# VH-VL binders against Chromophore lyase CpcT/CpeT (cpcT): the designs that were tried, part 21

Target 1, 201 residues: Chromophore lyase CpcT/CpeT (cpcT), of Paulinella chromatophora (Freshwater filose amoeba) (b1x536)
Amino acid sequence: MSASLSQLVHQLSARFNNQQQAFDNPPLYAHIVVNCRPLVHLLPGSLLIEQSYAMDPLKPYRIRVLRAQTRDEKLIIFSYSLSDEQKYWGSVYEPERMLKIEEKDLQAIEGCNYIVRKKNSNFIGEVEPGCRCLVDRKGVTTYIVSKFELTNKGEMRTLDRGHNPVTHEQLWGSLGGVFEFNRTTDFSKEIPYDWIEEWKK
Below, E stands for the ipSAE of ESMFold2; O stands for the ipSAE of OpenDDE; V2 stands for 0.75 times the mean of E and O plus 0.25 times the DockQ between their complexes.

## First folded at step 8 (VH-VL; framework fv_dargistotug)

Design g6 (from g1 with heavy chain S102T; at its last look DockQ between E and O 0.77; V2 from the best seeds 0.00; counts 0 for: pae E 4.4 > 2)
Fold by OpenDDE, look of step 8:
Structure g6 (fold): chain C 201 residues (1-201), chain A 120 residues (1-120), chain B 106 residues (1-106)
Amino acid sequence: as target 1 above (201 residues)
Amino acid sequence: QVQLVQSGSELKKPGASVKVSCKASGYTFTSYDMNWVRQAPGQGLEWMGWINPRTGDTTYAQGFTGRFVFSLDTSVSTAYLQISSLKAEDTAVYYCAREWFTGYEDFDYWGQGTLVTVSS
Amino acid sequence: DIQLTQSPSFLSASVGDRVTITCRASQGIDYYLAWYQQKPGKAPKLLIYYASTLQSGVPSRFSGSGSGTEFTLTISSLQPEDFATYYCQQYNNWPTFGGGTKVEIK
């Protein structure tokens, strides 16, 4: 499982872009950049993830800290919000700013962890069940339905949707369906050796 | 809107072959795996396997190897199920069903089904 | 393969009734269970996935619960259009379906 955890973190540690998809179908897909970069000074498996529109990469519409760990022989990606998160916007492009993030700044988001499995040499994950991952968008509270697939070829596919917590009706999300990203930058070399050693225990 | 439209009913003799088509529309065909599910008359649902439209890779459930072949024509967003050496026991409604998300084999959209009747 | 056992196989109920259908797995499947509704001559319709998440467009009177090996589909107040056959399906391993539960008019 440690090998899988290491592999997962390595594959996550990257910049992803859906440029081709967005260009092919602009009405259905926004041009999105996803940065997932190791927070090397925090506990093993910690990653800063910023999701931005390509036209405004320094103003993410979503910023989280993810922490990949094993729990009960399962791969889990724990999700954290950042206190006063705006001061960290775009920090994935400035590693020195990322160092200012401390453990105390992380707030666990209940119900927003990802359960991850390995299938056909790919990682697939989805937000844990229970419809408990709540997020406010434009004053409307929804629960998130989120899935992803990571390949060892640098591909990532995602689906993110928001649903009404009461009626379960979809209120937002991809109109065209699955977002398809390609890896454009590799951050896996930034993964501390200490993390790898810890995972071998 | 997402739609899966299958070919019409088939009546075949034992030993013959049949090819059922499933035309997809309203989404990117190559982004979702296509599954096949069989339902004998008055019986339950039985998963047959899937095909990955992106790679062409196929997986067949136990009992559906050999005579059953999944294929694609991505140019027309169509999946095919071919059954050779038909037997009476192959009489059933065959459904194509799209996976909700790759790797998660829950099926969010289904074709209307194709009845294949094998009778002497 | 993972076997799913549904109970009951047949259920007679009236409009307005609370209906509960159980699906039992031969081994643990975590939360990877879906529920489908099928009406005569029609394809199955996805109702619930991931044990408890309602598919978009499905009425809120439908709900799913459970984990591991025991799962339940509940219709809080049965409506005329709900008379149908319901199937559970696991996708923790290669997909398998339950035997179905036919909900009939009492």
Scores: ipSAE 0.675, ipTM 0.904, lowest interface PAE 1.0, mean pLDDT 94
Fold by ESMFold2, look of step 8:
Structure g6 (fold): chain C 201 residues (1-201), chain A 120 residues (1-120), chain B 106 residues (1-106)
Amino acid sequence: as target 1 above (201 residues)
Amino acid sequence: QVQLVQSGSELKKPGASVKVSCKASGYTFTSYDMNWVRQAPGQGLEWMGWINPRTGDTTYAQGFTGRFVFSLDTSVSTAYLQISSLKAEDTAVYYCAREWFTGYEDFDYWGQGTLVTVSS
Amino acid sequence: DIQLTQSPSFLSASVGDRVTITCRASQGIDYYLAWYQQKPGKAPKLLIYYASTLQSGVPSRFSGSGSGTEFTLTISSLQPEDFATYYCQQYNNWPTFGGGTKVEIK
């Protein structure tokens, strides 16, 4: 399991974009950039993730801290919000700003963790079942359905949708199908060696 | 709107071959795997395998290796099931079904089914 | 292969009844279970996936629960259109289906 956890964190530690999909399919797909980068000073498996439109890379529409761990023989990515999120916008481009994020700034987002399977050389993650991952959008509370696939070729596919928690009507999210991202920058060399050592225990 | 439209029913003699088609519309054909599921008359559902329309890779369930061949024509968004050397026990409804993400998922959209009857 | 055992194989119920169908897996499958409804002459229709998530357009009287090896489909107030055969399907590995549960009018 330590080898799979290390591989998962390596494959997550990257910049991804869907440029080919967005350019081939206007207006069906927005051009999105996902940066996921090790927070080397925090607990093992910690990653800063920023998701932005390519035209506004310093104004992410989502910023989170992820923590990939093995728990009860399963790969789980724990999700955390940051207190005062706007203070940290764009810090995935600025390692010195990333170092200012502390454990006390993290707030667990219950119900929003991802359960991860390894299938062959690919990882498939899904937000916890139970419709418990709540997000507010324009004054409306939705639960999210979120799934991703990471391939060993650096591809990432995602689906994110928000649903009415009572009627289950889809209120926002991927209407045209999956978003298809390619890996464009590798951050995996930034993974601390002592994280790898800790995972071997 | 996602739609899977299968070819019409077939009546065949033992030893013949049949080719069932499944034409997809309303989504990007190469973004989802295509599965085949069999249901003998009055029986439950039996997964036969899948084909990845992006790569052409196939997986066949045990018992469907040999006489059953999956193929596709991406230019017309169509998947095919070919069954050779038909036997009476091949009499069934054959469904195509789309799966979300690659490999071993739930099936969110199904074709209407194609009845293949093998009778001497 | 992971074997799925549905209980009961057959049940008789009235409109308005609360109906519960169980699916037991021969080994742990986490949350990777789906439920389908099939009416005579029709293809199966996905109701629930990931153990408890409703497919779009499925009425909220349907609910799913469970994890690991034990799973339940519940219909909180049975309607005339709900008389059908229900199948569970696991997708933790090589897909397999349960034997089905036929729900008939009492």
Scores: ipSAE 0.370, ipTM 0.771, lowest interface PAE 4.4, mean pLDDT 89
ESMFold2 (binder alone), look of step 8: mean pLDDT 91; pTM 0.927

Design g7 (from g1 with light chain N93D; at its last look DockQ between E and O 0.70; V2 from the best seeds 0.00; counts 0 for: pae E 4.4 > 2)
Fold by ESMFold2, look of step 8:
Structure g7 (fold): chain C 201 residues (1-201), chain A 120 residues (1-120), chain B 106 residues (1-106)
Amino acid sequence: as target 1 above (201 residues)
Amino acid sequence: QVQLVQSGSELKKPGASVKVSCKASGYTFTSYDMNWVRQAPGQGLEWMGWINPRTGDTTYAQGFTGRFVFSLDTSVSTAYLQISSLKAEDTAVYYCAREWFSGYEDFDYWGQGTLVTVSS
Amino acid sequence: DIQLTQSPSFLSASVGDRVTITCRASQGIDYYLAWYQQKPGKAPKLLIYYASTLQSGVPSRFSGSGSGTEFTLTISSLQPEDFATYYCQQYNDWPTFGGGTKVEIK
């Protein structure tokens, strides 16, 4: 399991871009950049993730801290929000600003963790079961269905949908709108050796 | 809306071959894996395997590795199941079913099924 | 592979009844269990996935519960359109299906 956790964090530690998909399908797919970068001063497995439109990379529509761990023989990615998140927008491009994020700034988002399976050479993650990851969108509360796949070839595929918590009707997210990302920058060399050694124990 | 439309029923003699088609519409064909499921008359459901339309990679369940071949034509968003050297035991309804990831998922949309009857 | 045992194989019920169908896995499958409804001459239709998540467009009288090796599908108030055969399916590994539960008119 320690080898799979290290591999997961390595595969996550990158900049991803769906440029080919967006340019081939401009009315259908927004051009998105996903940066996921080690927070080397925090607990092992901590990553800053910023998701933005490519034309506005310093104003992410989502910023979170992730923490990949092994729990009960399963790979889990814990999700955290940041207090005053706008203060940290764009930090993923500025390592000295990333260093200012501290454990006290993290707020656990209960029900929104990802359970991760390793299948063949790929990782597949999905938000916890129970329909408990709640987000307000367009004035309506929805629960999130969120899935991702990471390949050992640097591909990332994602799907996000929001559903009515009572009727289970899908309220947002396209039915066939899988985002297809390629790895464009590698941050895996920034993973502290101390994390790798801790995972071997 | 998502739809999987399969080719019509087939009546074949033992030893013949058959090719069942499954045409997808209402979604990006290459974003979802295609699975094949068999149901013999009066029996339950049996997973046969899947094919990844992005890579062409296939996985065949135990018992389906020899005479059964999955293939694709992405230009027309169509998956195919070919069965060679047909036996009477191959008489069944064959379904195509959609799956999002390349890693063992539920099947959210199904084709209407294709009855293949093998008799002397 | 992972074997699924459904119980009962047959169930007679009336409109308005509460119906419970069980599915037992030969080994732990966490939450990777789906339920399907199949009517005669028709393809299966996904009802529930991830043990308890209702598929879009499925009435809320259907619910799923369980984890690990024991799972249930419940129909809180049976309707005329619910007479069908129900299958569980695991997807923790190579997919396998349960043997089915036929729900028929009493």
Scores: ipSAE 0.376, ipTM 0.770, lowest interface PAE 4.4, mean pLDDT 88
Fold by OpenDDE, look of step 8:
Order: C-alpha cells, then structure tokens, then sequence
Structure g7 (fold): chain C 201 residues (1-201), chain A 120 residues (1-120), chain B 106 residues (1-106)
C-alpha cells in the first residue's frame, strides 16, 4: 500500500487542464484548471487543490486541502477546508504563500473524503458513500457525488454533481458528463523525500 | 440524452453467426466503457465482459471466451457483439450497458436489448 | 467470482407497503453495490449505486443501505409502477448479479 500511496500522491501532484474538451464543446464544458500541489511543510500526503475557471485562475471556485493516507489497508484522501480560505486563493501559483497554511487552518469536512481504488493501473476515487458531503452553492445546499480517475499517462477524468439532500435530485453538474483533463505541469518533484520514507514504514 | 440503441432481433440456425450492434449517442463514446450482459429467457442477468472504446481493450468473463467477440466502430459510436458457432443455449436477450471508464462500476445506461434465438 | 444472494426471490406486496430486499455477498465488497429494476420486456434500470446513492431521476421512495457483505434495497411506499424484478450487482471485482427478486402484486 505504501507504493500505491506514493504513486497516488505523485500522480495527483500536477496541474490539469481540460482545454481541448472545452474548445471542442464550449456549451457543454467550461474550461477548467485544476491545481494539486504538495504542501511540503505539512503532514505527508498533504496537497493544496484549487479548481478555477481558466479565465480567472487566481479565483478558485473550490479550494481544499487533500491528504492522501492509508487507513485499514485502503487508500483514503481526506478532505479539509481552509479557515479564511480566500487569503490562499491562487497560492498554488506562489509556493511561498502555500507555506503560510498551517495544520490549524485545516478543518475536516465530514463525509467528503475520497475512497480510492487502484484498478487496471489507474486510480479511481469516489466521495465516500452516505450523501454526507454537503456544499452550499448560491445559497442552495447539496451533497456532492464525485468521482475521479487518474491514469499513469497523466490523464484525469472527473464527474462532479450536486444533489438535493432531501429529494436526491441532481441540481447541478456537467451537462456533457465526464470532464477530461490532461496533465500540463508536474509538481511531483516537490514531494518531500521524508514523506516517501514515512510511507515505507 | 444518453441513448444506447441496439439492432433488431435475430433468428439463427445452430452453427451460424450473429453480430449485434449497439449505437451510442448523447455522450462522448470513448469516455465510457461498454459492457455486454446476457439474459436467457426467464433467467437473471449475466455479465459477459466489456470493451474500452478508448483503447480497444477487451475483457471477457469466464464462459464467454472464444465464440464471443467485442468490437467497435468509433466513427459511428457503435459497439458490436459477435457470436460464432451459435448454440441453442445462446438463445437470450443481449444488452449493451455503459459504465464509468476503466470498468468496475455500475451500469448507468442500457440498450433496449437484442433477442437472439437459435433454433433448428 | 463474488456470489450475490438475494432474498427473497419472490415478494408479494400491496400498494403502499414498505418493501425490503436483501443482497448478501460471498465476500466483502465495501460499498460497490448497485440495484437495478427490470420490467418485463425492458432493459434493467439503474436505481441505486455505491450502495446508497440514488440515481438521478429515481423516486426518493427508493433507498439503499449496507456495506461489506449485507445490503438492502428499500421501497418506502410501493407504487403500482414498482412491481418488477430487482437485481443487485457488485462491482468491487468483475461484475456479478444477484439472482433477482420479483415483486408481485398481492
């Protein structure tokens, strides 16, 4: 599991872009940039993730800290929100700003962890079951249904939808279905060696 | 909307071959794997395998190797199931079913099914 | 392969009844279990996936629960259109289906 954890974090540590998809089908897919960059000064497996529209990369519509770990012989990505998160917007483009994030700034988000499987040499992650990952968008509370797939070729595919917590009706999500990202920048070289050593224990 | 439309019913003699088509629309064909599921008359569902439209890779369930062949024509977003050397026991409804990429997922959309009857 | 055993195989119920169908796996499958509804002459329809997530467009009277080896599909108040055969399916490994549960009108 150590090797898988290491591989997962390496593959996650990147900038992703769905430019081709967005250009091919603008009405169906927004042009999105996903940055997932190691928080090297925090506990092993910590990553800052920012999701932004390509036209405004410094104003993410979603910012989280992810922490990939093994629990009970399973790969889990724990999700955290950031206190006063706006001051960290765009920090993935400024590593020195990321250093300002401290463990105390992380707030665990109930029900929003990802359960990750390794299948056919790919990683597949899903928000844990139970419909408990709540998010407010424009004053409406929904629970998130989210999946991602990471390939060893640097591709990422995602499906993200929001559902009514009571009726379970889908309220938001991509019109075209799966978002398809390509890896444009590699941040895996920033992964601290001591993380890798820790995972070998 | 997502649709999977299969070819019409087939009546074949033992030893003959049949090729069932499954045309996909309403989504990017190469973004999801296509599965085949068999259902004999009055029986349950039986997974046959899947094909990856992106890579062309196939996986066949036990019991569905040899005479069963999955294929694609991505230019028309169509998956095919060919059964050769047909036997009476192959009489069933065959479904194509979409799943999340890379397999090991639920099947969220199904074709309407194709009845293949093998009779002398 | 992972075997799924559904119970009961047949269930007679009336409109308005609470219906519960169980699916038991021969080994742990975590939460990777789906439920389908199939009506005569029709293709299966996905109801629940990931053990408890309701597929979009499916009435809220349907719900799924369970983990590991024991799973349950519940219809809180059976409607006329709910008389059908229900199948569970695991996708923790190569997909396998349960034997089905036919819900008939009493």
Amino acid sequence: as target 1 above (201 residues)
Amino acid sequence: QVQLVQSGSELKKPGASVKVSCKASGYTFTSYDMNWVRQAPGQGLEWMGWINPRTGDTTYAQGFTGRFVFSLDTSVSTAYLQISSLKAEDTAVYYCAREWFSGYEDFDYWGQGTLVTVSS
Amino acid sequence: DIQLTQSPSFLSASVGDRVTITCRASQGIDYYLAWYQQKPGKAPKLLIYYASTLQSGVPSRFSGSGSGTEFTLTISSLQPEDFATYYCQQYNDWPTFGGGTKVEIK
Scores: ipSAE 0.746, ipTM 0.917, lowest interface PAE 0.9, mean pLDDT 94
ESMFold2 (binder alone), look of step 8: mean pLDDT 91; pTM 0.931

Design g8 (from g1 with heavy chain S31T; at its last look DockQ between E and O 0.69; V2 from the best seeds 0.00; counts 0 for: pae E 4.6 > 2)
Fold by ESMFold2, look of step 8:
Structure g8 (fold): chain C 201 residues (1-201), chain A 120 residues (1-120), chain B 106 residues (1-106)
Amino acid sequence: as target 1 above (201 residues)
Amino acid sequence: QVQLVQSGSELKKPGASVKVSCKASGYTFTTYDMNWVRQAPGQGLEWMGWINPRTGDTTYAQGFTGRFVFSLDTSVSTAYLQISSLKAEDTAVYYCAREWFSGYEDFDYWGQGTLVTVSS
Amino acid sequence: DIQLTQSPSFLSASVGDRVTITCRASQGIDYYLAWYQQKPGKAPKLLIYYASTLQSGVPSRFSGSGSGTEFTLTISSLQPEDFATYYCQQYNNWPTFGGGTKVEIK
């Protein structure tokens, strides 16, 4: 399982965008950039992720810290929020600013971890069950259904939907609105060797 | 809004061929894989395999590798199941069903089913 | 290949009853289990996936639980439209279905 964890972190450590999809489908898909980059000074598997519209890359609509780990033969990506998010916007483009993020700045987001499976050299992740990953969108609290696929060719597909926590009615996200990203920048060389060694133990 | 509409029922004699269609609407056809599931009269559900509309790759369940062929026409968002050399035991309802990622997800939308009856 | 065993194969119940159906997997499948409802002459309809997540548009009287090898579908208060056959399906690997549970009116 340690080899799969290393591969997962390598494949996550990248910049992705859906430019082809957005340009081919302008009314249906916004042009989004996803940056996911190792936080080399934090616990093994830590990644800064910033998701932004391509028009406004320095104002991400989501910034999180992820931590990929193995737990009892399962691949899990733990999700953390940052205490002062706006302070860190755009840090994914500036490694020296990333180094200023500390463990004490991370707050675990209850119920928002991803359970990950490796299939045919691809990774498939889903937010953990229990309908507990809560987010407010435009004044309405929803739980998130979220899935991703990472291929061995650098493709990433994502699906996100929000549901009413009581009625389970889908309140946002399209039924077939899968975002399709391509890898445009590789950050995997930044992964510390000591993380790889720790995972072998 | 997502809809899978299958072709109508078929009555065939042993040895003939049939081609069942499954037309998708309400979503981008290439986003999800297309599966075929068989249900013989009074029986449970049996997965037959899938086809990936992005690549054309197919996977057939054990027992479906010979006379059963999956195909696509992406220009009209349609998947096809062709069965050759029909036998009486092929009498069943055939469903198409979509899946996010081949063999690793649930089937969230199904076609209405196509009854294929094989009799002399 | 992962075998799913449903129990019971059928049950008889009245409107308003609490109904519980179980599905056992021959090996661990974590949370990768779905439940479907099928009425005569109709296609299966997805009710629950990921063991416990309710599909959009499905009434909240349906719920799922379990992980690993044992899973349960519960209907908290059976309604007239719930008389149907229910199937579990695993997707940890190549899809397989349980044998079904027919819920009949008493």
Scores: ipSAE 0.350, ipTM 0.752, lowest interface PAE 4.6, mean pLDDT 88
Fold by OpenDDE, look of step 8:
Structure g8 (fold): chain C 201 residues (1-201), chain A 120 residues (1-120), chain B 106 residues (1-106)
Amino acid sequence: as target 1 above (201 residues)
Amino acid sequence: QVQLVQSGSELKKPGASVKVSCKASGYTFTTYDMNWVRQAPGQGLEWMGWINPRTGDTTYAQGFTGRFVFSLDTSVSTAYLQISSLKAEDTAVYYCAREWFSGYEDFDYWGQGTLVTVSS
Amino acid sequence: DIQLTQSPSFLSASVGDRVTITCRASQGIDYYLAWYQQKPGKAPKLLIYYASTLQSGVPSRFSGSGSGTEFTLTISSLQPEDFATYYCQQYNNWPTFGGGTKVEIK
């Protein structure tokens, strides 16, 4: 499982872009950049993830800290919000700013962890069940349905949708459905050796 | 809107072959795996396997190897199921079903089904 | 393969009734269970996935619960259009379906 954890973190540690998809179908897909970069000074498996529109990469519409760990022989990606998160916007482009993030700044988001499985050399993850991952968007509370697939070829596919907590009706999400990303930058080399050693224990 | 439209009913003799088509529309065909599910008359649902439209890779459930072949024509967003050496027990409705998300084999959209009747 | 056993196989109920269908797995499948509704001559319709997540467009009177090996589909107040056969399906391993539960008019 330690090998899988290491591999997961390596594959996550990257910049992803859906430029081709957006260009092919502009009405259906926004041009999105996803940055997932190791927070090397925090506990093993910690990653800063910023999701931005390509036209405004320094103003993410979503910023989280993810922490991949093994729990009960399962791969889990724990999700954290950042206190006063705006001061960290775009920090994935400035590693020195990322160092200012401390453990105390992380707030666990209940119900928003990802359960991850490995199938056919790919990682597949989705938000844990229970419709408990709540987010407010434009004053409306929704629960998130979120899935991802990571391939060892640098591809990432994602689905993110918001649903009404009462009626379960979809309120937001892409019209086209699944986003298809390609890896454009590799951050896996930034993964501390200490993390790898810890995972081998 | 997402639609899966299958070919019409088939009546075949034992030993013959049949090819069922499933045309997809309303989404990017290569983004989602296509599954096949069989339902004998008055019986339950039986998963047959899937095909990956991106790679062409196929997976067949136990009992559906050999005579059953999944194929694609991505140019027309169509998946095919071919059954050779038909037997009476192959009489069933065959469904194509879109996989919700890669790696999660819950099926959010289904074709209307194709009845294949094998009778002497 | 993972076997799914549904109970009951047949259920007679009236409009307005609370209906509960159980699906038992031969081994643990975590939360990777879906529920489908099928009406005569029609393809199955996805109702619930991931054990408890309601598919878009499905009435809120449908709900799913459970994990591991025991799962339940509940219709809080049965409506005329709900008379059908319901199937559970696991996708923790290669997909398998339950035997179905036919909900009939009492």
Scores: ipSAE 0.437, ipTM 0.837, lowest interface PAE 2.0, mean pLDDT 93
ESMFold2 (binder alone), look of step 8: mean pLDDT 91; pTM 0.929

## First folded at step 9 (VH-VL; framework fv_dargistotug)

Design k1 (from f5 with heavy chain D106Y; at its last look DockQ between E and O 0.42; V2 from the best seeds 0.00; counts 0 for: pae E 5.7 > 2)
Fold by OpenDDE, look of step 9:
Structure k1 (fold): chain C 201 residues (1-201), chain A 120 residues (1-120), chain B 106 residues (1-106)
Amino acid sequence: as target 1 above (201 residues)
Amino acid sequence: QVQLVQSGSELKKPGASVKVSCKASGYTFTSYDMNWVRQAPGQGLEWMGWINPRTGDTTYAQGFTGRFVFSLDTSVSTAYLQISSLKAEDTAVYYCAREFWSGYEYFDYWGQGTLVTVSS
Amino acid sequence: DIQLTQSPSFLSASVGDRVTITCRASQGIDYYLAWYQQKPGKAPKLLIYYASTLQSGVPSRFSGSGSGTEFTLTISSLQPEDFATYYCQQYNNWPTFGGGTKVEIK
């Protein structure tokens, strides 16, 4: 399990881009950049994740802190929001700004943790069931249905949808299908050695 | 629209081999795992395994190792099931089924099935 | 592997009846359960996924509920076209199917 955790964090630690997909199918897929960079000064497994449109990378439409851990023999990625998150927008491009994030700035998001499983040597992460991961989008509250796949080749695939909490109707997201990202920058070497040592225990 | 079209019925002798095809259309073939499901006459559905069209990785359920081989021709968005050394108990309808995405998911689209009859 | 036990195996009902089919898992599968309808000589058709989400195009008379180890498929008012065999399937781990429930005309 510790090996899997280490591997998961390594594979998550990257910049991803779906440029090719967006280029091939502009009507179906927006050009998205995903940055997932280790927060080396926080507890092991902590990552800052920013999702942005490629045209405006410094204004993420989603920013979270993820923390990959093992709990009860399960691989889980805990999700946190950031207090006053706007001041951290684009921090993934400025590591010195990331250092300003403190544990006290992290707020656990109920129902938004990812349960991670393995399939054919890939990691499959899925928001925990229960329709409890609530987010506001365009003034409307929805619950998130979200999955990701990380391949051993560095690819990432995602499926994100928002559903009406009452009717369960899909209101947004992934209408065109799965987003497919390529790994464009590797941040895994930033993973602190003490994290690795901790995981070996 | 998404469609899975399988090859026609097969009649084989014991010991022979058969190759069933499943041609996919209406979606990106490599973006979804393809599963195979067997149904013996008058029996229930039995999952056989899956193949990842992107990587070619295969997983076979217990009881479907050895004589059963999944393969692909991505150039024509087709998945194949080959059964060698056919036995009478292999008589069944074989379905290809698209798994929604490539994670652990449900099967949202199915081929029409291919009847393979093994008889002496 | 996770075993799914459906009950009943056979169910006789009339048009207009409320029909309930149960699927029990040998271990917790959270919400990772799908229901399929299969008519003779045809491929299975997806009805419900994630235990309670209705597949697009499926009539609203179909509904699913449950979590963990106990799941239920309900047809609020059985229609002539609903006589078929129904299967549950889990995808919490390697896929497995229930034994099926044949809904036949009384």
Scores: ipSAE 0.220, ipTM 0.755, lowest interface PAE 2.2, mean pLDDT 92
Fold by ESMFold2, look of step 9:
Structure k1 (fold): chain C 201 residues (1-201), chain A 120 residues (1-120), chain B 106 residues (1-106)
Amino acid sequence: as target 1 above (201 residues)
Amino acid sequence: QVQLVQSGSELKKPGASVKVSCKASGYTFTSYDMNWVRQAPGQGLEWMGWINPRTGDTTYAQGFTGRFVFSLDTSVSTAYLQISSLKAEDTAVYYCAREFWSGYEYFDYWGQGTLVTVSS
Amino acid sequence: DIQLTQSPSFLSASVGDRVTITCRASQGIDYYLAWYQQKPGKAPKLLIYYASTLQSGVPSRFSGSGSGTEFTLTISSLQPEDFATYYCQQYNNWPTFGGGTKVEIK
């Protein structure tokens, strides 16, 4: 499974943009940029992810730290929030600021990890079951149903939806539409060699 | 509102061909794989395979690799199932079903079904 | 092929009853199991996926649980519109369906 973990981190380490989809479908799809970049000074598999509207790249609507690991022969992406999130907005564009993120700044988000499986050359990740990944959106607490697919050709497809924790009614997110991203910047060369060697052990 | 609308019932003789259509609306047709599922009268559900409307790739379940052909026309958001050399045991309801993302997933929306009856 | 065995195959119940249907897989499928409801002459309708996640628009009286090889669908208080046949389906690999459980009115 070490080869699959290395490949997953390589494929995640990028900037993704849905410009073609947003251009072809105004106003149906917002223009989104997703940056996912190695935090080379933290534990192996650590990535900073910032999700923003393209017109406002320094004010992400979501900032997280991810940590990809193998657990019991399975690929898991652990999710962490940052204490004082606004302090770190835009850090994904500034490696010097990324280095200031420390382990003590990370808070595990129970229920928000992704269970990942490899299908052929693609990865499919889905938030762990149990309806426990809670987020406050539009003044209402919702649980997240979230899924992504990564291809070895640099494509990423995502779907995110928020549901009422009691009624299970979908309160936000598209009923049938997925966001379709292309890889626009490659950060995989920043992955530390010692992470790859550690995964081989 | 997501809809899959299938063509009407067919009555055919053994040896004939049939083409079942499944027209999709209410979503981006190329974002979801299309599956075909068979249900013989009074029986359970049997997966026949899928077609990826973005790539055109098909997968046929074991037992469906000969006389059964999936196709599509993305310009009208329609998937097709063609069955040639019909046999009496092909009598069944044929469903199209939308699959979330890549193959080997669950099916979130289904067509109403098309009954194909094969008899002399 | 991963075989799914549903039990019971037939169940007679009254409005208001709690109903439990079991699906057993021939090998481990983690959480990759869905449940469908099918009424006579109608297409199947997705109720639950990922073992326990309720599809949008499905009443909360439906719930799913389980992992690995053992899964259950529960209807906490049966309603008149719930009399139907229920199928499980795994998607850990090549899709397969259970044989169905028909729920009828007493």
Scores: ipSAE 0.238, ipTM 0.728, lowest interface PAE 5.7, mean pLDDT 88
ESMFold2 (binder alone), look of step 9: mean pLDDT 93; pTM 0.945

